# Designs tried in a protein design chat: VHH binders against Origin of replication complex subunit 2 (ORC2). Part 12

Target 1, 363 residues: Origin of replication complex subunit 2 (ORC2), of Arabidopsis thaliana (Mouse-ear cress) (q38899)
Amino acid sequence: MEDIENIEEDEYGFSRNYFLAKELGGASKRSAHKLSDIHIVDEQELRETASTIEMKHSKEISELMSDYKTMYSKWVFELRCGFGLLMYGFGSKKALVEDFASASLTDYSVVVINGYLPSVNLKQVLLALAELLSELLKCKRKSSGSLSKGQETFPSRSMDDILSFLHGPQSGDKDCFICVVVHNIDGPALRDPESQQTLARLSSCSHIRLVASIDHVNAPLLWDKKMVHKQFNWLWHHVPTFAPYNVEGVFFPLVLAQGSTAQTAKTAAIVLQSLTPNGQNVFKILAEYQLSHPDEDGMPTDDLYSASRERFFVSSQVTLNSHLTEFKDHELVKTKRNSDGQECLNIPLTSDAIRQLLLDLNQ

## First folded at step 4 (VHH)

Design a07 (from s12 with N31W; framework vhh_6fv0_2)
Fold by ESMFold2-Fast, scan of step 4:
Structure a07 (fold): chain B 363 residues (1-363), chain A 128 residues (1-128)
Amino acid sequence: as target 1 above (363 residues)
Amino acid sequence: QVQLQESGGGLVQPGGSLRLSCAASGFTFSWYAMYWVRQAPEKGLEWVSTISTGGGSTYYKDSVKGRFTVSRDNAKNTLYLQMNSLKPEDAAQYYCARGSDEPGVYILTKAPSYMDVRGQGTQVTVSS
């Protein structure tokens, strides 16, 4: 809410990551306006860097892409035979896989799942696929229940019914299928055992064909022998692109944080290191309070102000509100009301994650 | 401030060509998929084309496929739509738009069901 500083060249890599995190955090309108000004300055440097990378590597990327296009007919044949296709290799495979689908799978409906996004919900995906298949078969389908994330509290029968429908009768048309593209099937939204088992079951359905990409070296450890050979029926394709992870890279810190409390703390620490020392100290007061009072609704804003002012980290409510807006923009802090109706501040992390975060900030 | 400004519209004869441009500012253009949408009188918004962040993937409405070409210049923060073999049915106000969020799930060859920002538009008129 005070002083906007120019971006320092010495911190270029860190500044880039920081502003990406801010943009993804859903900044408030006033903070967004100030972030837009900072963004404009940083954006010119980012564009120049991206342009240099594209000019230097665009020919190599184009040549690799052209080579892969000669393989498209083979990949289509493999899908028709019931194999899942697993794409791996250095660089983003998003553009390659989507080009393959748009060029070579025109006879089929293609549904894309961006597994690098933390918002991906497999229950909604399965419902969408069932509705699409129902339309393709010219069958009317009853509206399914709630699409909410509450499926863990209900019997698995609804998901089993959906998968049974997608599997269909063995006497069905073997060439009638929906192609499902999964970018980063090893992404945090999908890499838990339950999600992987659901995807394996989906891949084994007669009306489904799967094309997926992986970027993590340990991705093969997600699957047992049954999943690899009988359910996914993977054919492995080495397709290095050397393309930058422009989209996936923006979400990797968030996506990784969703899968681990330690990774969440590390991501938050990167953001906090970009803040002023006074801002960091205000956050530490809140974190220490929450660790000392784990069963409470959070720290009352007035108590945080009093503590911060006593230690000379803030001079006024305006200064505190500036810090709080910054914290909220990065999802470091959320507001909650206690039984007395007071606004309380809560760090939406486990106690262990908060301890790890404080350790990372101190050294 | 996030801003999109279209240009290049005008009056053309059937079978003619136009090139639309969209200048983007106030955000990191290279990190967003971009869209062309159009609206004819008494009709709702109609999706025309989509281009991925790096320009490697392009998608088109069936009726314009083979006639329209979408492209982008990330260094110049500019989106383009080359329209060839224009038909009377193509007459509309054309808008460029930014995707709100990267969609978690979508059908290929279609725009996501949402847009975050849309420009003021540029009018395309096909004679007769």
Scores: ipSAE 0.288, ipTM 0.455, lowest interface PAE 1.9, mean pLDDT 72

Design a10 (from s12 with S57Y V105Y L108T; framework vhh_6fv0_2)
Fold by ESMFold2-Fast, scan of step 4:
Structure a10 (fold): chain B 363 residues (1-363), chain A 128 residues (1-128)
Amino acid sequence: as target 1 above (363 residues)
Amino acid sequence: QVQLQESGGGLVQPGGSLRLSCAASGFTFSNYAMYWVRQAPEKGLEWVSTISTGGGYTYYKDSVKGRFTVSRDNAKNTLYLQMNSLKPEDAAQYYCARGSDEPGYYITTKAPSYMDVRGQGTQVTVSS
């Protein structure tokens, strides 16, 4: 209500970064107005500070969590009505959403997707959902002339066929559904347009109900009107927790991260493996250009957009900007202006390191 | 080097209680999610409970919800399972297990495929 409510006026990563900057004592009367003037600290310090903030506000945070628990019955009702639930607000929502699922979704099968992890594979998730639904319906279908030998329980294993099965007949039992929990649906592994379209189609399936969290301020830019209103059918829940991102923080970029530390090829490879295939391919275009033009200040942004669009890795400037923001947040790419005043992108690694990175990505 | 040692099993009457313990050594216990799994002679391996690295969230097999409570003490490198209102169907060899890498997805009612270490087990017998 008091201090917590004031912080809630600035949502998502912005409110977190502002709060952490203030708590770290890097703010003077003027430095509080300019994020570029904030003291640079490492991620471990940020995680420790967030943990300290949580302990300092333990009473107020406990009261918030108690209030959210009173809402659980309403959230279940909303899911039963066909709405997707979208959780947002300052702090990790992982524990809250998992507590909700464990306390209130016990009558349903629950599948949890850790969208903050690079190991997320949506096709594997869809196959698991189809197999789980098949078990729940107690229906077993085999291809003509084929025994189910692990790989052929459906006539086709295409993404469209799996989604069609999960959608089912419109007149089917509407009380038979699987709840899917997505931690960080805007996470690095999921934020590409193809993955978001797949998730939206999944959410619209009659046998699926979705609960998701977001932390990025740009998350709304991932979805068009059809996705928001007809496929996800989002109900937005503001649920600040002030909990530290102990798990997710390994994969989320932080505004206060130490920018003066040199990026290593090994660190860059780990980050790149967490990016979508389209994001990795955009980075490869930039890397190839830089290796071919070692005496230049970097690749012009317009040239990267043209090359990426021509190769079908991006469909719009918005999609490219999403990738560039991710690259910049992880210090994979820096921007500077050339002698002609054009915005150019540069990978702050040696040519040998870039060559090694490209080899690692092709495995 | 990496070791998990279960204890606390024994013979109890139906409706009785037992507290299982699992002492962990040879790794940074606080960095890993932990699991309780059990095996009855006729059913095979069954997942019983999961606890997160910090203990903030827990999951249970439907048949044990409300009766079993998993907890951990990271300062003592110890995992616990408090079992109340024990039923004959709970009789099994109980194992604690360490999670490997956090999976991209999981089903809350299924045993996680990413468990990489299991202890020697402790026997729980429920009979009159």
Scores: ipSAE 0.356, ipTM 0.492, lowest interface PAE 1.4, mean pLDDT 73

Design a12 (from s12 with N31Y S57T V105Y; framework vhh_6fv0_2)
Fold by ESMFold2-Fast, scan of step 4:
Structure a12 (fold): chain B 363 residues (1-363), chain A 128 residues (1-128)
Amino acid sequence: as target 1 above (363 residues)
Amino acid sequence: QVQLQESGGGLVQPGGSLRLSCAASGFTFSYYAMYWVRQAPEKGLEWVSTISTGGGTTYYKDSVKGRFTVSRDNAKNTLYLQMNSLKPEDAAQYYCARGSDEPGYYILTKAPSYMDVRGQGTQVTVSS
């Protein structure tokens, strides 16, 4: 009979369900093949479907957003009490969490981590947090001017030393902290055990408060009971938004997947930057061919060899095969036989993603 | 060729409205955060607004909050700035700018320090 969402009951129920899921084994059986299924369906159609769902319920969605804004004071109070906030539910939570931070965390320094990006570097983030804390501590001491002399020690320090500094001595002011927002704490750059342990340790630092979102179905499997209750100290907030995942690319509202074509292109760019210049140039030839021949099954291997040899990127078939093995190992290229029985190479990305990748490589 | 072309500027009286457009070409528009920046006569370049790659997240300079609205149409490769309740202090050359790749992290309250590409600009004049 109540129209108002009971967040405390949802939060309690989700926490209970989290541990039940870990005991039961709630792992997705389709995770490895989600991208293949998405590749069959037009990405634009998936986005249009998500937008259509949003449009059908626009008034109810607007009411949800208004209800969440009334909760901002409670969320600030929870952060001040030392809890981490974990946002979950259908739809992108990026705009909601950033609106919360912009509206309600103006008294604090806020650092946003875009965990949906494969390019996220936690050590760089920790160094930035240490620099911010150093500035805050100098201001609190009322020292008139120190030209960043303390900060020059951090770039040469280990991860453990940086985290020790962020933990520091207990602050007398419970409101003296840096707020860290992590969009998709379960994202591709962060979901490895090392990164999750680093984030858990960061969350337990006295000068850090954490607000994070999750979208991945396997997120409950990332954390043990110590991480959930002692390090993150999570309060779980069910905040469905029905907003499209245009930026994140972690999963679609109707289909759970660990990436989108855009996200895969960024991952490909990072891999390609680690390859030799000749390897990058061979990939460019393949990419340019695919963009100019969109209706074909891919570039014949013999044609790629001829083009690469003419431009002196490879000296032999063995050299080309070495590059192709690297491409296949990183899922940058697939092999298929065309209607003529020839071996053809295909980049499993959309034309837009390939264009972006070529722009990144040609800068 | 990477290109940004602004339009929609003009002369308006105080309290008036203008809608600026920026047409992008030569790159995958939907992959980049976009910025509006302005430069008034005898003053330095000033950041006005930022919009995320998908348009879900927007940031504004304090003096324009509530008056300006940034938006984008990724299907049309076009960025917009709706300017309402214009003040004489808003008179400037307005530029569209492309960010570098969406950063892995940033300080929410800090304006972006790096812009990759900037257009030729469109002039906004507010009569007093």
Scores: ipSAE 0.366, ipTM 0.498, lowest interface PAE 1.4, mean pLDDT 73

Design a13 (from s12 with V105F I107V K110R; framework vhh_6fv0_2)
Fold by ESMFold2-Fast, scan of step 4:
Structure a13 (fold): chain B 363 residues (1-363), chain A 128 residues (1-128)
Amino acid sequence: as target 1 above (363 residues)
Amino acid sequence: QVQLQESGGGLVQPGGSLRLSCAASGFTFSNYAMYWVRQAPEKGLEWVSTISTGGGSTYYKDSVKGRFTVSRDNAKNTLYLQMNSLKPEDAAQYYCARGSDEPGFYVLTRAPSYMDVRGQGTQVTVSS
């Protein structure tokens, strides 16, 4: 539960930093609008909200879900206006998005993509969408002869040809579209740049609307300015559910972000207790250095190696690299370059949290 | 071995109700979207309803919308179809079907071409 709580706060932090970086880089009017919905005070407010809502408080969680149902009409209106909807927040959003589609999108054709599964094939999705669009256009038009000519070519055509077909029809009717639900658009089969560009091009089609969810901490890094504001045309909806990832969690585990809360410090303590004594001692050297040099960019890797070798905690660079890989895999340390170009290691926790970790390891 | 067993069909008068059940075994039921399809005499297979893996999303053929309700009990590995206000046109052999073993995507508004397993069916007769 603690790991799951930390993931929500880390995900929000990445989203905020992404939009701040874009705004400082010469923002568009739309970027300014998105940024106005995200400001520094909200990060503390989210932490306070998360701390008051406990997993055992099922009545409060049910009330939260009921509140989201009152927003469904607004979400449908936003889709009709041409926006994509991006759902984020702590907990599985699968049931919420599926309830929204079942309750509010019954007048539209709906395609569901389970992005958490490695078996997702975007070419097959595009072919299915081309077939649905062909059917939609036949129902809308009284003269339909031209569409039969295109149907024979799709199984042998490239993804670019299929996307060109999907993009070709222009709609004057804002209520004529196919809705594509993407559970975990940041999932393992979809997170590559080519797949994200394909989804962005798909979202820009006049007859297609996207409703997507994200859970991975790195999801905000998938998209550039054009993709967010021109192609996906995202409206970001913070919809924490506090629901367990019963289905999605089987296929991809979520990873904690750097610079996390006191809950992350407790998670770090549990991970550290599972490490070998030598691994714990290497971490202690790094932690003690960081507490003694709070104004530096971190401990140089060469200095950590020298200190660890002198105390016989590592016998070679290979042994140190094994420990560092394990630390990085568990988000216990991050790497950055100092002004001299040297690789430096930093524990992404506050000084108080690091002191608490050292106390826990020494008791 | 994967198995689906439909039950609950029978003879009913127009305006009557029936509850169909589908007992699933041999696979992790909660990981699969489930479907109801029917075949009337002299007609092809017709998609009736879809239910998502968790039961949060349900979809229906236009002619049954508002009259039929699909549901599932993942703890009991059972799929249900509550049929109210039955019409003569609803008379058919009813089958349950599951999605493919590893569905990356599906279309909810029609019978999916990737349906993997279908049971023996249960007969629904509406006598006027």
Scores: ipSAE 0.336, ipTM 0.479, lowest interface PAE 1.2, mean pLDDT 73

Design a17 (framework vhh_6fv0_2)
Fold by ESMFold2-Fast, scan of step 4:
Structure a17 (fold): chain B 363 residues (1-363), chain A 127 residues (1-127)
Amino acid sequence: as target 1 above (363 residues)
Amino acid sequence: QVQLQESGGGLVQPGGSLRLSCAASGFTFSNYAMYWVRQAPEKGLEWVSTISTGGGSTYYKDSVKGRFTVSRDNAKNTLYLQMNSLKPEDAAQYYCARGSDEPGFYILTKAPYFDYRGQGTQVTVSS
């Protein structure tokens, strides 16, 4: 009875496919936006500056957005011809691309990938795309004649098998495709060569059309000639918006810094898990000191050595220096000088982020 | 910590208008997509409208397109729903809902997923 009630509740306004994409697309949703007091201030100042610029030029920007809307029909035609669309220009293109998809791609299934988030998992995206294409092919087959068993089966979970299914065979309908929107295809979760190769292969699939945005000046360096001309088949669209990076800037600082606060915290956690138990304990001493002394320039190196030595985590200054070199190489710790000229160690994260790292490290 | 408080409901005649408001607190409002959902006595919970974090993108249930307009004021942490040409079928308890932390990917045209909902405001449409 309760199972029936739960099914009825899910059918009232909720989508199984949305839940699956949501569950597969991300899990850990702890806030990492407050990773450093200085970084928080810089991010807030960046967003405020961008918002001020936006307000000052509102009429010019409104005219620019209206001009882009006149191009939507052309962009749809280009997608139907098999081209990938690459959006570039100053300002966030998130709202523009989403408006384009909402206004002009209503006849197609649209999957949005938020490449500025470090939690993006391409294998989960490929599985969702395969499920969606399978449903589309089943509906067309049922309308056109007798149903064949093979066409209702999902491909295996291997990446190559999924991509083969997405590629073909073509239904014969030129409009039978799924549009994939990738916000910041140059983002932290996607910029590695393996992910870029997967996206290029996905873009070359007969049943897939790609619309992507880039914001980094080095984004074109992600791709070789084969990827640009044969797999993505990019048409480059210069679409400056002057819109603030209100969402992307929190996860992926695009203009003044490379990386994101969320990525930095996750990267720190991964590095800490790879350290020796003694290395982890030395980091814990530093973290606990920083939480107890928030108004100081960091922990003096001599004090860290004394505390670590007393707790048997290091046997000599050489051993401590080995741990410190590891921390510095992975940007877990910065060196500052106090008013007395002593070298002090500081974790460039907020108190909240340090508390979360300590909890993660104790798992 | 997270709190959503709706207001602006009431009794209205068919063809009338109402403006609903939702005051948000306990989180960074500008970081979340917001939703309006409703529950009629003879139906379950149904999605009505979605608005993106900056307000640039809006989505509507087909039956309310052209009649309802969602908007937000991030400076005031407030979400709005302007309801025009109200029909008896629009009578329901209306809830403001917060989207969960932004997913890595999603299907654009599917029903929203949300983690918090307010206590609601009643909209009655009677002749």
Scores: ipSAE 0.383, ipTM 0.497, lowest interface PAE 1.4, mean pLDDT 73

Design a18 (framework vhh_6fv0_2)
Fold by ESMFold2-Fast, scan of step 4:
Structure a18 (fold): chain B 363 residues (1-363), chain A 127 residues (1-127)
Amino acid sequence: as target 1 above (363 residues)
Amino acid sequence: QVQLQESGGGLVQPGGSLRLSCAASGFTFSNYAMYWVRQAPEKGLEWVSTISTGGGSTYYKDSVKGRFTVSRDNAKNTLYLQMNSLKPEDAAQYYCARGSDEPGFYILTKSGYFDYRGQGTQVTVSS
């Protein structure tokens, strides 16, 4: 009907409203009731001052993000011209870049690489890109009236062969490409010379466009003149967000194990602030259960899985176990058996400390 | 090894119906939320539908609500998409996908992340 339908707002609004409605029907409704039972102490004046500061900060950030949205058409044009986009500035750029892709790159396939994660495997990424390019070229041939489909060519498993496939025969159509988003191209898994050379070669492929973010001041030192001007072909965009590094921060110190001493409320808060949103939500479910059941040995693991799964915070037992492993590694959660022999999860903090953590997470 | 294989696509006239299937193997199917996503020629991937692990919760893109029905058979490791009242704008390559929380990399969707998808099945709607 109307080409001016705001698909981005409809999708973000739907997701937000859905999760909000689901939270109101569950444990969050009980948590809201408990939060509303908090007695107003001498903090009324401090709350009023804090609320004013928070509102001004939120408005400033909202206006800043709105300003970036006016630039989206220009960024799409730059990508179509063959440039790579390099986003830099204070604060997490994850939400901004994903908003840009969701709003403005709907005509293209988008692959996101979380370069802040130590588990990133570029070979697996290249294989996925080869599959997407194969389908894109097949669709392009169909739109051009071509019927030469044949047996799908299996991409080689070597890095060089995959990159050769991704380079492929050139098209004169500047709109025939896959967008690759790299959060923290300077991240721990990617900052080695071999990975940077692979990414530069990928960026030089005619059917690939790159949008990347950096957070280290020394990130430009990863690239020589050839990589910058011939392979990445970077356009630099200063986009400070002042957003917290909640997702990236948990993986920032890869060299040193954190939590070498008994977990304290302050240490727990730092770790929790650096967890993924889904990880924070799984922890909230556990924390709210423990506050509701103070005389119990903790939350049964099966109950945590059921609650997390139904709210779409975890998609599988493997995903839940990943979060639980991270919680246990930082001593946020301990496993114990209850009197019935069930495996239960317990936060080894006082009820007051848990309430403070929930306030910090609920902003 | 995770594998997803779609079938059931084809050519259909506007107003027609198709039933897509996706056979899953290499993982515990009943432990994952599943997605249907589609890609029209020279367009990006578009989220179509989501189904929870047990099938108790289903979600749809607004443009397909009332026309499409997602379902699953956990005993057969199979995901389904019943498509009724098909429109020309529904023409696309349709993929089933396994849900995931922020993996090392993923294909961007508007309703979440997925780590694996199938080869796809083509749906063509012509008059």
Scores: ipSAE 0.405, ipTM 0.500, lowest interface PAE 1.0, mean pLDDT 73

Design a19 (framework vhh_6fv0_2)
Fold by ESMFold2-Fast, scan of step 4:
Structure a19 (fold): chain B 363 residues (1-363), chain A 125 residues (1-125)
Amino acid sequence: as target 1 above (363 residues)
Amino acid sequence: QVQLQESGGGLVQPGGSLRLSCAASGFTFSNYAMYWVRQAPEKGLEWVSTISTGGGSTYYKDSVKGRFTVSRDNAKNTLYLQMNSLKPEDAAQYYCARGSDEPGYYILTKGYDYRGQGTQVTVSS
């Protein structure tokens, strides 16, 4: 049975109410009331009220998503016209933007950047975009053979050279572009001036279209007039979702500074939901090993690498190390040397917490 | 359009040898690590081998080490798997596959096939 007090005290409910209050700019009139001024209500009546609130919340979100889905064709048209799309409004826009891309951008190559993660490396993204553009241009019979020379030297080129290639010395078909989705373009790893200038230059490339979301109050201060109107060429879309920032919220310094002093299964699940599917699966291998070997100092790194390759989650030691760096940065995994001097990885959670975490991830 | 075309499978007796080939097109082959994977009847996909972009690093499933050798020819956009001392448990549909995504970003290309249609390897006496 549901409990209204538990619903109101839920971390989700607190975060949602905090962001709602911030967006609306107002304080709740109820915050000034004393408990003595409230009539005592029946427990059954309270449970019925909680049920009604949940139904209204679920219905409102469903109606908003349905409305947004009718806009998808217009958003695709706007991207084809050369505009960048900037999504803003109360609630996480991650699921909305990914649904849009999955449903409506199937004819295009799409690169998704998780801008809320500290691990975002724009140079790696630019290299991936250059590779995709090279593939796309090679598939078009009218493309110049001179592009083959550029492809062979991509990893050794500067960011300026990569951006020049993405813009191209010769403009192609207006319908030939790669869509870049940036979750939280105002995220901690991206909000520096150099990164924002790189993203603006990327957005102005003829073969690139940008769809981005913002959540930070100071996001409009990231850009000058040239960036907004000439490089990003933003169309601003107000798309409140009322969805919780379960994934993104964990990565903001404010949440970590005010949060728990210890890692919990719920916090770990939120962090893992922010990672790529391959990263989540690498973590699951480690968690399963630790539950099966409770008396050991953790999983040897070589064993994790072998298991991850066997299941195609990593292609190289470098890819594994990238995932491990992200795990370590969020205290999901700690490194220890065993009695044999081998590097071992340990999840600093109880066995019961790890079991709960695996259940949460398999939903 | 990413395409991977496997060939070289067939019927072989235990202890025999086969050489599989994978012709790649629609992407810059030399920029990707490549995989060999297999699927036996009524079993899931099983990783067999990985080769780095330049061919300098190779990795194998423990049960095939010393028997299988992966190689690549970047000039011909072709991946190879030399299989020696074949065992009945090696009988499977063999596929070549392209490398994975990195943390912080990923490629959402649902329209591309990053795995070929496969080539059948049968081992019987």
Scores: ipSAE 0.379, ipTM 0.549, lowest interface PAE 1.3, mean pLDDT 73

